VH-VL binders against Protein TIC 22, chloroplastic (TIC22). Designs and how they scored, part 18

Target 1, 202 residues: Protein TIC 22, chloroplastic (TIC22), of Pisum sativum (Garden pea) (Lathyrus oleraceus) (q9zst9)
Amino acid sequence: ATLTPNHVAKSLAGTSVYTVSNSDNEFVLMSDAEGAKSIGLLCFRQEDAEAFLAQVRSRKKEFRGGAKVVPITLDQVYMLKVEGIAFRFLPDPVQIKNALELRAANRGSFDGVPVFQSDLLVVKKKNKRYCPVYFSKEDLEYELSKVSRSSKGVGVSQHIMVGSFEDVLKKMELSEKSSGWEDLVFIPPGKKHSQHMQEVIA
Short names: E, the ipSAE of ESMFold2; O, the ipSAE of OpenDDE; V2, 0.75 times the mean of E and O plus 0.25 times the DockQ between their complexes.

## First folded at step 8 (VH-VL; framework fv_ustekinumab)

Design p1 (from f1 with heavy chain K31D; at its last look DockQ between E and O 0.02; V2 from the best seeds 0.00; counts 0 for: pae O 2.2 > 2, placed apart)
Fold by OpenDDE, look of step 8:
Structure p1 (fold): chain C 202 residues (1-202), chain A 120 residues (1-120), chain B 107 residues (1-107)
Amino acid sequence: as target 1 above (202 residues)
Amino acid sequence: EVQLVQSGAEVKKPGESLKISCKGSGYSFTDYWLGWVRQMPGKGLDWIGIIYPGDSDTTYSPSFQGQVTMSVDKSITTAYLQWNSLKASDTAMYYCARLSEYDFYGMDVWGQGTLVTVSS
Amino acid sequence: DIQMTQSPSSLSASVGDRVTITCRASQGIGSWLAWYQQKPEKAPKSLIYYAYSLQSGVPSRFSGSGSGTDFTLTISSLQPEDFATYYCQQYNSYPYTFGQGTKLEIK
């Protein structure tokens, strides 16, 4: 059996993203390139959502008076996805840069939202291992600095993996129980690792 | 400096109770697991169990389940291993050791050990 | 429980020798394997964690290898201070069982 949506949602708890809503608190949706599907835009930075709001106001006159930036948690977003709402994430450019630097061997564009993880940061609690996944490379490095004198050392860097959030989610959804994918825990940017892990495991 | 300091040697009789201690210093006591290891005279190492001082989560080896009790006092960064009724077979050196929250690492820091002698 | 079997139980070697100690797990443990050194009347000392990672302050003559069920501790050039008993330990699953130990003696 594959992971349940609730399990996946739980792993995403605590991380906030930003989107634009209208006066009725409905998400402002954009048409895809083909015009066949409506997509909600989600930003990892509030400033990016503000920029999006400005664009919406410029493009759609009906939203000039009532549209606003609203926060939403990733677990909520995921549940909406399960219900059939499509979303596109706008990643933090800084994290894109970080991801590209780590993938120096693969010169190209990074597609999706970067996520970072390290085998060095796997934790065990109640006879179960959990793998924290970070949206911020800086947060990951901060944690690595606690376990190593040099978070940027060659040896430590070799243990840092980078992937796309979207790909990770897909793999989780397709994974079987006891495959290891159920052990992922997404760490909210800026949140203390230990605190979040305790909350999720509890 | 990270250090684990254990209580002194104990000489007991069968049937007596005992509580030995392991005090941590030089690190965040609540962020690391503490493991206990038994070493009988002239023998190898036996894993007893681990405790997480942050929430007192414990896991015992099946061989030691119900035989010993692990506990902690966070206020003085001290872990305890106790017996309600000692047996002669409990005669051994007992070590505490620190384990990182991150499972990647093993027992990286060890106490000096507490020798427990149980004889009639 | 996962059983850890070390070999040999004891060996004699001379300073400068290359020494190899093996540890076998009764089932797959990935790389969740640690090596410890214990000298007489002293507490064990961590040498290697995660099968091949050297603990801080451990000389480079020590190395670990292996994954799954078979692991090896190697001392490239034995030094006088290396004569001790060595233990492997799996921490893949509870209980974190130790090997029976390997006593390294001077020839």
Scores: ipSAE 0.281, ipTM 0.735, lowest interface PAE 2.2, mean pLDDT 91
Fold by ESMFold2, look of step 8:
Structure p1 (fold): chain C 202 residues (1-202), chain A 120 residues (1-120), chain B 107 residues (1-107)
Amino acid sequence: as target 1 above (202 residues)
Amino acid sequence: EVQLVQSGAEVKKPGESLKISCKGSGYSFTDYWLGWVRQMPGKGLDWIGIIYPGDSDTTYSPSFQGQVTMSVDKSITTAYLQWNSLKASDTAMYYCARLSEYDFYGMDVWGQGTLVTVSS
Amino acid sequence: DIQMTQSPSSLSASVGDRVTITCRASQGIGSWLAWYQQKPEKAPKSLIYYAYSLQSGVPSRFSGSGSGTDFTLTISSLQPEDFATYYCQQYNSYPYTFGQGTKLEIK
């Protein structure tokens, strides 16, 4: 009765993150903060992966053929995660700042990867309802400016909710079919939700 | 439990030599870079340099190049900071700290510090 | 060397206050910035790494943000144990320079 891993993975299609691999195409791993397990680092910005690559090369001179930055899609990452592979996401710092600004002033740190959503943006396509969830607050603001004249020239951020990507995934995994969580589609940075939905749904 | 334990306080005169120690435990000593940091009385923190205990590879801050020597004895998981001729301006607290793997988590474990006092 | 400039140099505040400390790098450092807390007679304690990530065991009232050259440390509701000196440090390029510190005092 709960949503399948393949359904959750499909909702993530089209979004790439970046990691560092060795010359044998294996993920470069590091200890987690507790030192208990090895994790792969997944960066939403390529420049963060390139900076990590520079540290890998500086600290491990014995890399054969050198390490490199490689892209991987979130749907592929999700399927590896359900197989028990450990990863750590490194979000875009602009989106962390956006998340902190949207939360109450007495709240502390933001854990996880920020995602943004507005109840003003619900899309019906092929007789089915979709709720776009954005990795970029700016992309959501752009779409909001197109759908409401009353929000034009005023802080469109008043219509924006923020959450953790990791928490949203957990709720999707635990939710039943009619809960509304099956309607979510994640929008890659830099894409319009209509274009993305054409690629994913059609 | 990961720990860095430093040697005790030192009182010295200008011109004397000194070697202070930092012993690591609870982790693979040779797999992490180790840094040294100086804090002069009432002042902020100064980066001295880093050493890799696995092969003794070192990098010094330009301000400390030639002023101190970093070394390790990996058989007893101990790093050292050494002066050949102390100056009164060397009076400070000296910390060792571990850099995390690939530096990603920064300086995640610190020693308790060694106070060095140089005066006549 | 990359110079790190903190503001303010000192700050007086009361328990429960929200405080913000800033750190500016003389050139771009990406997100390779850490924040440390130091109490009198104690070693520095790691608070934040990679500009915005909370170190293990650090209370969630601490947060960091920024990238490039401008960074902030925020304490959302001061506790008695938070009165200390705070340092930023860049670890993008050797030498890994520190800011001059911000002393947070009880009012």
Scores: ipSAE 0.669, ipTM 0.867, lowest interface PAE 1.8, mean pLDDT 87
ESMFold2 (binder alone), look of step 8: mean pLDDT 93; pTM 0.946

Design p2 (from f1 with light chain S53E; at its last look DockQ between E and O 0.59; V2 from the best seeds 0.00; counts 0 for: pae E 9.0 > 2)
Fold by OpenDDE, look of step 8:
Structure p2 (fold): chain C 202 residues (1-202), chain A 120 residues (1-120), chain B 107 residues (1-107)
Amino acid sequence: as target 1 above (202 residues)
Amino acid sequence: EVQLVQSGAEVKKPGESLKISCKGSGYSFTKYWLGWVRQMPGKGLDWIGIIYPGDSDTTYSPSFQGQVTMSVDKSITTAYLQWNSLKASDTAMYYCARLSEYDFYGMDVWGQGTLVTVSS
Amino acid sequence: DIQMTQSPSSLSASVGDRVTITCRASQGIGSWLAWYQQKPEKAPKSLIYYAYELQSGVPSRFSGSGSGTDFTLTISSLQPEDFATYYCQQYNSYPYTFGQGTKLEIK
């Protein structure tokens, strides 16, 4: 059996993203790149959502009043996705930079929201495995510094794996129980690892 | 396939009027903005302005305000850029380009350009 | 108006080289920055939008980075078809403005 949507959603708990809503608290949607469907824009940074709000207000008079930036958690977003709402994530550009740096200099572009993980940060408790996945490289590095004497530079980077959030979610959705994908826990940016893991494990 | 097709090259004299066209196809014409860009010979790109075909809302660059007029005919999914009185300095390649409703994707599709030559 | 300054104005490189082009905005534009490629006697082609998002069909060797005022277009391994002029454009505020362009020539 594959992972349930609820399980996937649970792994995403605690991470907030930002979007723009109208006066009726409905998501402001935009066309996808192909113009085939409408998508909601989800920003990992509030400032990006604010900038998007400004664009919305400037281009559509109907949104000059009442539109606002609203926070929403990733688990909620995921459930909406399951219900058929399409979204596009706007990652933190700093994390894009980090992802590109971690990848081979010749690999080129990065597609999606970067996520970072390390086998050194895997937690085992009560005969269960937890694999933290970070949206912030800096957060991951901070945690690595606690478990490794090498706290910076190439020595740390070699223990960091980078992937896209979107790809990870897809793999989770297609994975079977006991495959290891069920062990993933997404760490909210800026949140202490220990605190979040404690909340998840409890 | 999304495509913007522009009208053919124009050769004009100073003082003449001109209206060039940009026809969109393969997408919902009224849901995307259309921008115009000027490129003088051997020079860079100059942003002229944008128009929303849905309601003909327009925004011009201050440099082009009053110098050109953007319009659309939704029935034939065509946008227009026009001059009432051409100047030699209007000699350039003119491009139309598509922008999403919030311009998120930038100018993602471009026309092939219309060369306008104004000389005595 | 927001001024966009590209650097360098021109550069020569060889196939296989890593190429970097920078664009600086006179004020903060967030991530509302696009990169375009233009070959001689051709219309510009969109490469990157929103500073780092790759347009559909664009090879992965192209990448964009940056936010605020400083932006970079990188070609990881230059291919023969990549020799062209590149432009950055801000679309944060009207009027939208382009950089002066960077001509990438074959060495």
Scores: ipSAE 0.807, ipTM 0.924, lowest interface PAE 0.7, mean pLDDT 93
Fold by ESMFold2, look of step 8:
Structure p2 (fold): chain C 202 residues (1-202), chain A 120 residues (1-120), chain B 107 residues (1-107)
Amino acid sequence: as target 1 above (202 residues)
Amino acid sequence: EVQLVQSGAEVKKPGESLKISCKGSGYSFTKYWLGWVRQMPGKGLDWIGIIYPGDSDTTYSPSFQGQVTMSVDKSITTAYLQWNSLKASDTAMYYCARLSEYDFYGMDVWGQGTLVTVSS
Amino acid sequence: DIQMTQSPSSLSASVGDRVTITCRASQGIGSWLAWYQQKPEKAPKSLIYYAYELQSGVPSRFSGSGSGTDFTLTISSLQPEDFATYYCQQYNSYPYTFGQGTKLEIK
């Protein structure tokens, strides 16, 4: 059996993204050129959502009195996606740069939201594994420094794997329970590895 | 298909007036800001300003304030750029371009341009 | 007004080369930067918005990066149809100023 949507959502707990809402607490949706398709904008950085809010207020005067930046957690976003709401992520540009540095690819772009992982950080308990996946390379590097006192320099990046959040979610949705994909836990930016594991798993 | 179709090339003398047009089709004309851009011969792009066809709200670049007038006739989905008295230095290609919703995608649709030549 | 400075003003390169064009803003603009391609006697074409997002239909050999004041446009493997002038534009605040352009000539 494949992983349920609720299982996938639980693995995403604790990570907030930011969007713009109107005075009725409804998300501001963008439409395509024909006005037929609506999509919500989700920013990993609050400052990007604030910048978008400023543009919304400046360009659509009906929003000046009530529009605001609001947080929404990724588990809530995932469940709304399951319900048919379309979203577009704006990643943290620093993490895009980090991802490109690790890829050594000639295409010059990174598709999707970067996530970072190291096998050195897999948490093992009696017959149970948890594989932490980070939205911040810097947070992962901090945790790696605790595992090896000598791995801080340029050698730290040799232990780091990068992927697309969207690709990882698709694999989780399509994979069988015994595949190891059920072990993933996403670590919010700025959270300590052990603290987040305690909050989500305990 | 979303399109902006501009009026044809103009040859004018200094001191004459001129009004060039940009007709939008395939989208809700009153819901998107529309911008004007100048390109002098052999030079780069200069942002003139933007107009919101829904209420004719305008914002001009300081270097163009008072030099040109932007306007719209929303009943025929057409925007205008107008000079009261042309100068030789107004010789340029003029583009209209639609700003995307909330300016997120920038200027996503461009007109083909109107060449304005001002000479004796 | 936010001044946008592109470098270089002109560049000559061969098919298959990796080309990098830079754009610097006189003050912080977040990621509200677009890149345009203009071929001779044609209107500009949108390539990149929000500093690094590819416009629909733009080949993946084009990429953008940067935030704040320093931005780059990269063409990973230059093609003959990439002969054009490239402009950056900030759209953080009015007036939405353009860089002076970079003319890319194919050898």
Scores: ipSAE 0.006, ipTM 0.612, lowest interface PAE 9.0, mean pLDDT 82
ESMFold2 (binder alone), look of step 8: mean pLDDT 93; pTM 0.948

Design p3 (from f1 with light chain G30S S53D; at its last look DockQ between E and O 0.28; V2 from the best seeds 0.00; counts 0 for: pae O 3.9 > 2)
Fold by OpenDDE, look of step 8:
Structure p3 (fold): chain C 202 residues (1-202), chain A 120 residues (1-120), chain B 107 residues (1-107)
Amino acid sequence: as target 1 above (202 residues)
Amino acid sequence: EVQLVQSGAEVKKPGESLKISCKGSGYSFTKYWLGWVRQMPGKGLDWIGIIYPGDSDTTYSPSFQGQVTMSVDKSITTAYLQWNSLKASDTAMYYCARLSEYDFYGMDVWGQGTLVTVSS
Amino acid sequence: DIQMTQSPSSLSASVGDRVTITCRASQGISSWLAWYQQKPEKAPKSLIYYAYDLQSGVPSRFSGSGSGTDFTLTISSLQPEDFATYYCQQYNSYPYTFGQGTKLEIK
């Protein structure tokens, strides 16, 4: 059996992204005039969402008033996805840079939202394994510094794996129970690992 | 089928006026932006501006502001680019292209282009 | 204005080759980048939008990547019909600006 949408959503709990809503608090979807495509844009930075709002206002006069940037949690976003709404994520450029640095000369570009993880940060409680996944390299490095004397450097980098959020979600959706993908827990940017893991494991 | 069809090639002299056209079909003409792009002979693409046929809202590149005028006739789903006084430097291929309302998809449909030649 | 710089300006490759074209923006443009293909005496054709999304009908051998200031167009296995000039364009801020183009020629 594959992971349920609820399970995937739960793993995403606590992480906020930003989007644009209209005066009726409805999610603004980017679509063509014919309705062939409809995509929600989600930003990991509020400033990017503000830029998006500016674009919306420039294209649709009806949004010049009343439209605003609003936060939404990834678990909520995921549930909307399950309901058929397509999304595109706009990643933090800083994290793109971090991802590229970690991959070194292998790739000059990065697709999607970078996520970072390390086997050194795996938590085991009551015969259950939890694998934290970070949206911020800095957050991951901070946690690594707690488990290793080396807080920064080549040695630490060797223990960091980089992937795309989109790919990870896809793999989770296609994975079977007990495959290890069910063990993933996404850590909200800026949130303490211990606090979030405690909340998730409890 | 979504299509943009532009008017035929033009040969003009400096100082003459010109109005070229771009006709849209196969889609809701008033719900998509139309952009204009210039390509000088052997050169790259230059963004001129965009117009929204629904209300004729326009945005020009600073480089083209005051140099050209974009307009539309909704009744025949046609956009226009016009010059009041052509210069030799206006010699180029001019393309129209469709942009979605939110401009998420870039310029997804292009006209075949109109070649404008201005020479003495 | 945001300047878009493509690299290289031209390159020669053979059928079956992996080809990479880069585009750099003078400032952050998020993912508001499009790639276009133009064959001689033809209008440009949209390939990629939003940095990495393929336009409808575009072969999967084309891919886009990048965010912020650095972007890449990749052709995994070059086909005869792929020899053309490629342009990047930012549509983050007015005026929308194009790169200078990259001419892909047969080796």
Scores: ipSAE 0.095, ipTM 0.725, lowest interface PAE 3.9, mean pLDDT 89
Fold by ESMFold2, look of step 8:
Structure p3 (fold): chain C 202 residues (1-202), chain A 120 residues (1-120), chain B 107 residues (1-107)
Amino acid sequence: as target 1 above (202 residues)
Amino acid sequence: EVQLVQSGAEVKKPGESLKISCKGSGYSFTKYWLGWVRQMPGKGLDWIGIIYPGDSDTTYSPSFQGQVTMSVDKSITTAYLQWNSLKASDTAMYYCARLSEYDFYGMDVWGQGTLVTVSS
Amino acid sequence: DIQMTQSPSSLSASVGDRVTITCRASQGISSWLAWYQQKPEKAPKSLIYYAYDLQSGVPSRFSGSGSGTDFTLTISSLQPEDFATYYCQQYNSYPYTFGQGTKLEIK
């Protein structure tokens, strides 16, 4: 049996992203790059959503008086995706730069939202093991510095793997219950993994 | 296929009028802002301004305000750039380009350009 | 007006080289920056939008990065067809402005 949507959503708890809504609290939608469907934009940084709001107001008169930035959590976004609503993420540009620096020099662009993990970090709680996955490379580096002297400074990146959030979600959705993918917990920017685990794993 | 097709090259004398065109096809012409860009010979790109074909709302770069007029005829999905009295310094390549929805994808479709030569 | 300054104004490189072009805005533009490629006697072609996203059909050897005021276009392994002039453009606020261009010449 594959992992349920509710299980995947729980792994995403606590992480907020930002979008633009109209005065009726409906998401502002736009065409995707291919023009095939309508999508909502979800920014990992509030300042990027505020910049998008300014563009929305400047380009469409109907939005000048009531459009606003609203927060939404990734678990809520995931459940809306299950219901058929399409979204596109705008990652934190710092994390895009981090992802590009971690990949081999012969690779070019990075596609998707970067996430970071280290096999040196496994958390055990309530007779269960969890593999923390970070949206911030800097937060992962901080935690690595606590567990190994050799992981401090420039050399710490040798223990960090980067992937795409979208790819990880797809693998979780397609994976069997005992595959190990059920052990993942996503860590919001700016949080310690122990603090986050206490808040989401009761 | 989304396309912008511009009118052909023009050779003019100072003081003459000129109206060049940019015809859009393959998309909803009135839903996207359209921009004009100048490139003087051997030089970089200068943004002239943008127009919204839905209501003809315009925004000009300050250096082009009063120098040119942008307009549209939405019934034939065509935008225009017009001079009442050309100067030799108007010699340039002129491009039209479509701005994506909310400008998010930038100037995503470009016309082939119209070369305007103004000489005595 | 937001002034865009590119560096270098020209450079010469060999096939296979990693090439980096920089663009600096005179004030913050968030990530509202595009990169264009222009080959001789052709219209500019959009390469990158929103500082780091590739336009459709652009090879993955191109990448962009940056936010705020400092931006970079990188070609990870230069190909013969990459000979062109490259322009950055801010589209954060009116009037939209271009950098002065960077001419990339193949050795």
Scores: ipSAE 0.606, ipTM 0.832, lowest interface PAE 2.1, mean pLDDT 86
ESMFold2 (binder alone), look of step 8: mean pLDDT 92; pTM 0.944

Design p4 (from f1 with heavy chain T59Y; at its last look DockQ between E and O 0.69; V2 from the best seeds 0.00; counts 0 for: pae E 2.1 > 2)
Fold by OpenDDE, look of step 8:
Structure p4 (fold): chain C 202 residues (1-202), chain A 120 residues (1-120), chain B 107 residues (1-107)
Amino acid sequence: as target 1 above (202 residues)
Amino acid sequence: EVQLVQSGAEVKKPGESLKISCKGSGYSFTKYWLGWVRQMPGKGLDWIGIIYPGDSDTYYSPSFQGQVTMSVDKSITTAYLQWNSLKASDTAMYYCARLSEYDFYGMDVWGQGTLVTVSS
Amino acid sequence: DIQMTQSPSSLSASVGDRVTITCRASQGIGSWLAWYQQKPEKAPKSLIYYAYSLQSGVPSRFSGSGSGTDFTLTISSLQPEDFATYYCQQYNSYPYTFGQGTKLEIK
C-alpha cells in the first residue's frame, strides 16, 4: 500500500507558507503557465506574498480593498491539494541560489522548491528511521556542524543532497510502505531540528 | 496555439495619424493583459503600457502618456495602438505581448512586430 | 521609475562557454523580473519569469537567480542558437522597465 495522504501531511506539519486571500477568506487564484487551470500561489516568504498582494490590488479593482496575506501550513495546503486545489509554490530565492550552487556547474535551472537533506542527519528512535528534509540549506548546515567539525565548505557540501519539494512529494505519494519514503520529515525553516523531530515523532 | 499577429509595416509622414493592430488567438483574449513595447532602430526595448481587454483598463508609461492610445475590440480579439499625429521620432518597431492577469509570467507571448517608419 | 542596468552591454563567447549576464534594479523589485532573448529582426522571446522560473520550452541550460536588486541570467553551456541580445525587465511597478540589453556575440 502507498502512503496515505494523512501520513504525507503529517510529515509536512509545522511549515508555514503565505498566500493571498480575498475579503471572504478565499484564496486568490491565478492562471497556470498554460492557462489551463487556476492555481493558488504559495510563498515561502511573507514578503513575496505581500508583493503578490500588491500586484493583485493593482490589476484587479475588486481586490483593492479586501485582499490580504494569510499564513497557512503545508500540511493544510497538502490536504487542500488532495481535495483538488492546485498550487504553485514560490520558494525563497536564497534557497534557489543555494540549490544552484550545490548542483553541478552545468546543470542549469532549478525547478520547484529546493529541499536539502543529508544521510548524516538521519535519526533513529525506537527502531525507526527518520530522515529530516530541510527547506533551508543553512538550517541543514547548522545541524551538520553538530555532528561534524566541518560546518562549511566543499566537504560539507558533499554530504548535502538537493532536490525539489514537488518531486519529493510525488515520490512519497507513489511510494510503498516500508520503502523509506515514509521516513521523511520536513523541517520548518528556522526551527530547531531536535524540537521539531520530537514534536513530529511523539 | 497561442498567437499574437500584428498588422503590416507602415510608412507615414509627420503629422499623419496611424492605428496598428494586434490580434490574439488560441487563448481567452479578455482574461489576459496586452502590452505594447517600442524598439527604436538599433536600440533597446521601451515599455509603452498595458491594456486589459476585458474592461479596457489601461496603464501607460509616463513617457508615452498622451502620446499614444491603446484600445481593444473584444469581438475580434484585437488590440490597437494609435497615434493622432506621428513624429519622426516615432519611427520604430512596435511589439504587442501577452501578460497574465497578474503579470506573473511576464510577457510570455509576443507578436511579430509592426515596423512604423515616419519620414518627410 | 525603476532603472534596470545590465552588465555587460556586450560580450563575446564561444560555444560551450558558461555565460553570465547581470541585471541591477535601482530599487527592490522582489522577484518580479523577466529575461528575454531577441535575435536580429525577430521579436523578443521570453526565457525566464519571476527571476528564476524557466518559461515553457526554454532549454534548461538557461537559469535565472537573484532577488531584490541584483539578478543573474546564466547559460551553462552556450549553444550556437544562443547568440542574441538579452534583456531584463522588471514588472514590479509601473512603468515596467527594461534593461539596456546585453549583446552576446560569437568569439
Scores: ipSAE 0.828, ipTM 0.930, lowest interface PAE 0.7, mean pLDDT 93
Fold by ESMFold2, look of step 8:
Structure p4 (fold): chain C 202 residues (1-202), chain A 120 residues (1-120), chain B 107 residues (1-107)
Amino acid sequence: as target 1 above (202 residues)
Amino acid sequence: EVQLVQSGAEVKKPGESLKISCKGSGYSFTKYWLGWVRQMPGKGLDWIGIIYPGDSDTYYSPSFQGQVTMSVDKSITTAYLQWNSLKASDTAMYYCARLSEYDFYGMDVWGQGTLVTVSS
Amino acid sequence: DIQMTQSPSSLSASVGDRVTITCRASQGIGSWLAWYQQKPEKAPKSLIYYAYSLQSGVPSRFSGSGSGTDFTLTISSLQPEDFATYYCQQYNSYPYTFGQGTKLEIK
């Protein structure tokens, strides 16, 4: 009675990542860190994918005329992952810095793609409750400033929790229906949650 | 396992020639760029250059251009760093290091180093 | 050539301390920055690649951040084995260049 892959994918709708494809529109793969398998590289910033494209072209002649950066949505990526395709995410370095700052008291590194959430933000639509999860701390801070006038400035970050996108997905996949994990919806960078909810919850 | 094994320490006089080696094993030698790094006694790390064993394409740091020669013998998975005429200022530790695929993981494997001492 | 400037050049600290080493590039390098650790008479060891990603087997007390020109290596709680020299290195544009190094010593 765990959440279906289609439900998890739906929670990810609207967020794009970027990868490099060859002239046949196939992902350019590389060895993972251990050298054990081939992975596709998925960048949250287009500029990271463009930088990787430049390296691909400079290192292998066969890619100079045909390789390109292409977008792919996280819901599409998730369905490919369910079918056994291996990927590595490159997060936005600003969000890595945000994650490290929020975890400074824990004296450690942050692994994975940062996501941000606040208990102060719950969205009700069509008689159902949703908990928005952000890829951008700044977008969450903006929404918090509208909800709590008294928490502007210093107090805003005290209400923000950070986690790993990969850990959240794993917990959603293992969670039973009606556990609360089915209420999550991921908010793309630069998008207001109200607009996003209209597009994905309809 | 992926390894880079370098030739042993050398003691030379100024004006002599020298060729030191770096043997790669446990990976596709021609798939990865390989770099050379110098560390003078008590000093930091300097890039010498990189070589692609697949076609012997090279890029040298400007300060090393014309002072050393990088080469490969891909049939024995070995890279070389060569001087025609050593100077006392060439005294240093020399490392080879593999650049990962598309350089993404940086220099992921290092040799143990070859100490070159040039003195009368 | 892209100049890489590390700060500080040396630093004394105690086991358990949190330390931060910075590295500044003379031009934008995106996230194409690595950090290396070198102990006396040993080859450098890769710690961090692509500014913020840990190499395999590197303890989680190490972290990296930055993009563009300003980068940071942080060790959250120093261990005895962490006393070494640390180098940053850009690998965005050839010639790849190293910072001058930061020697981390026991206080």
Scores: ipSAE 0.600, ipTM 0.841, lowest interface PAE 2.1, mean pLDDT 86
ESMFold2 (binder alone), look of step 8: mean pLDDT 92; pTM 0.941

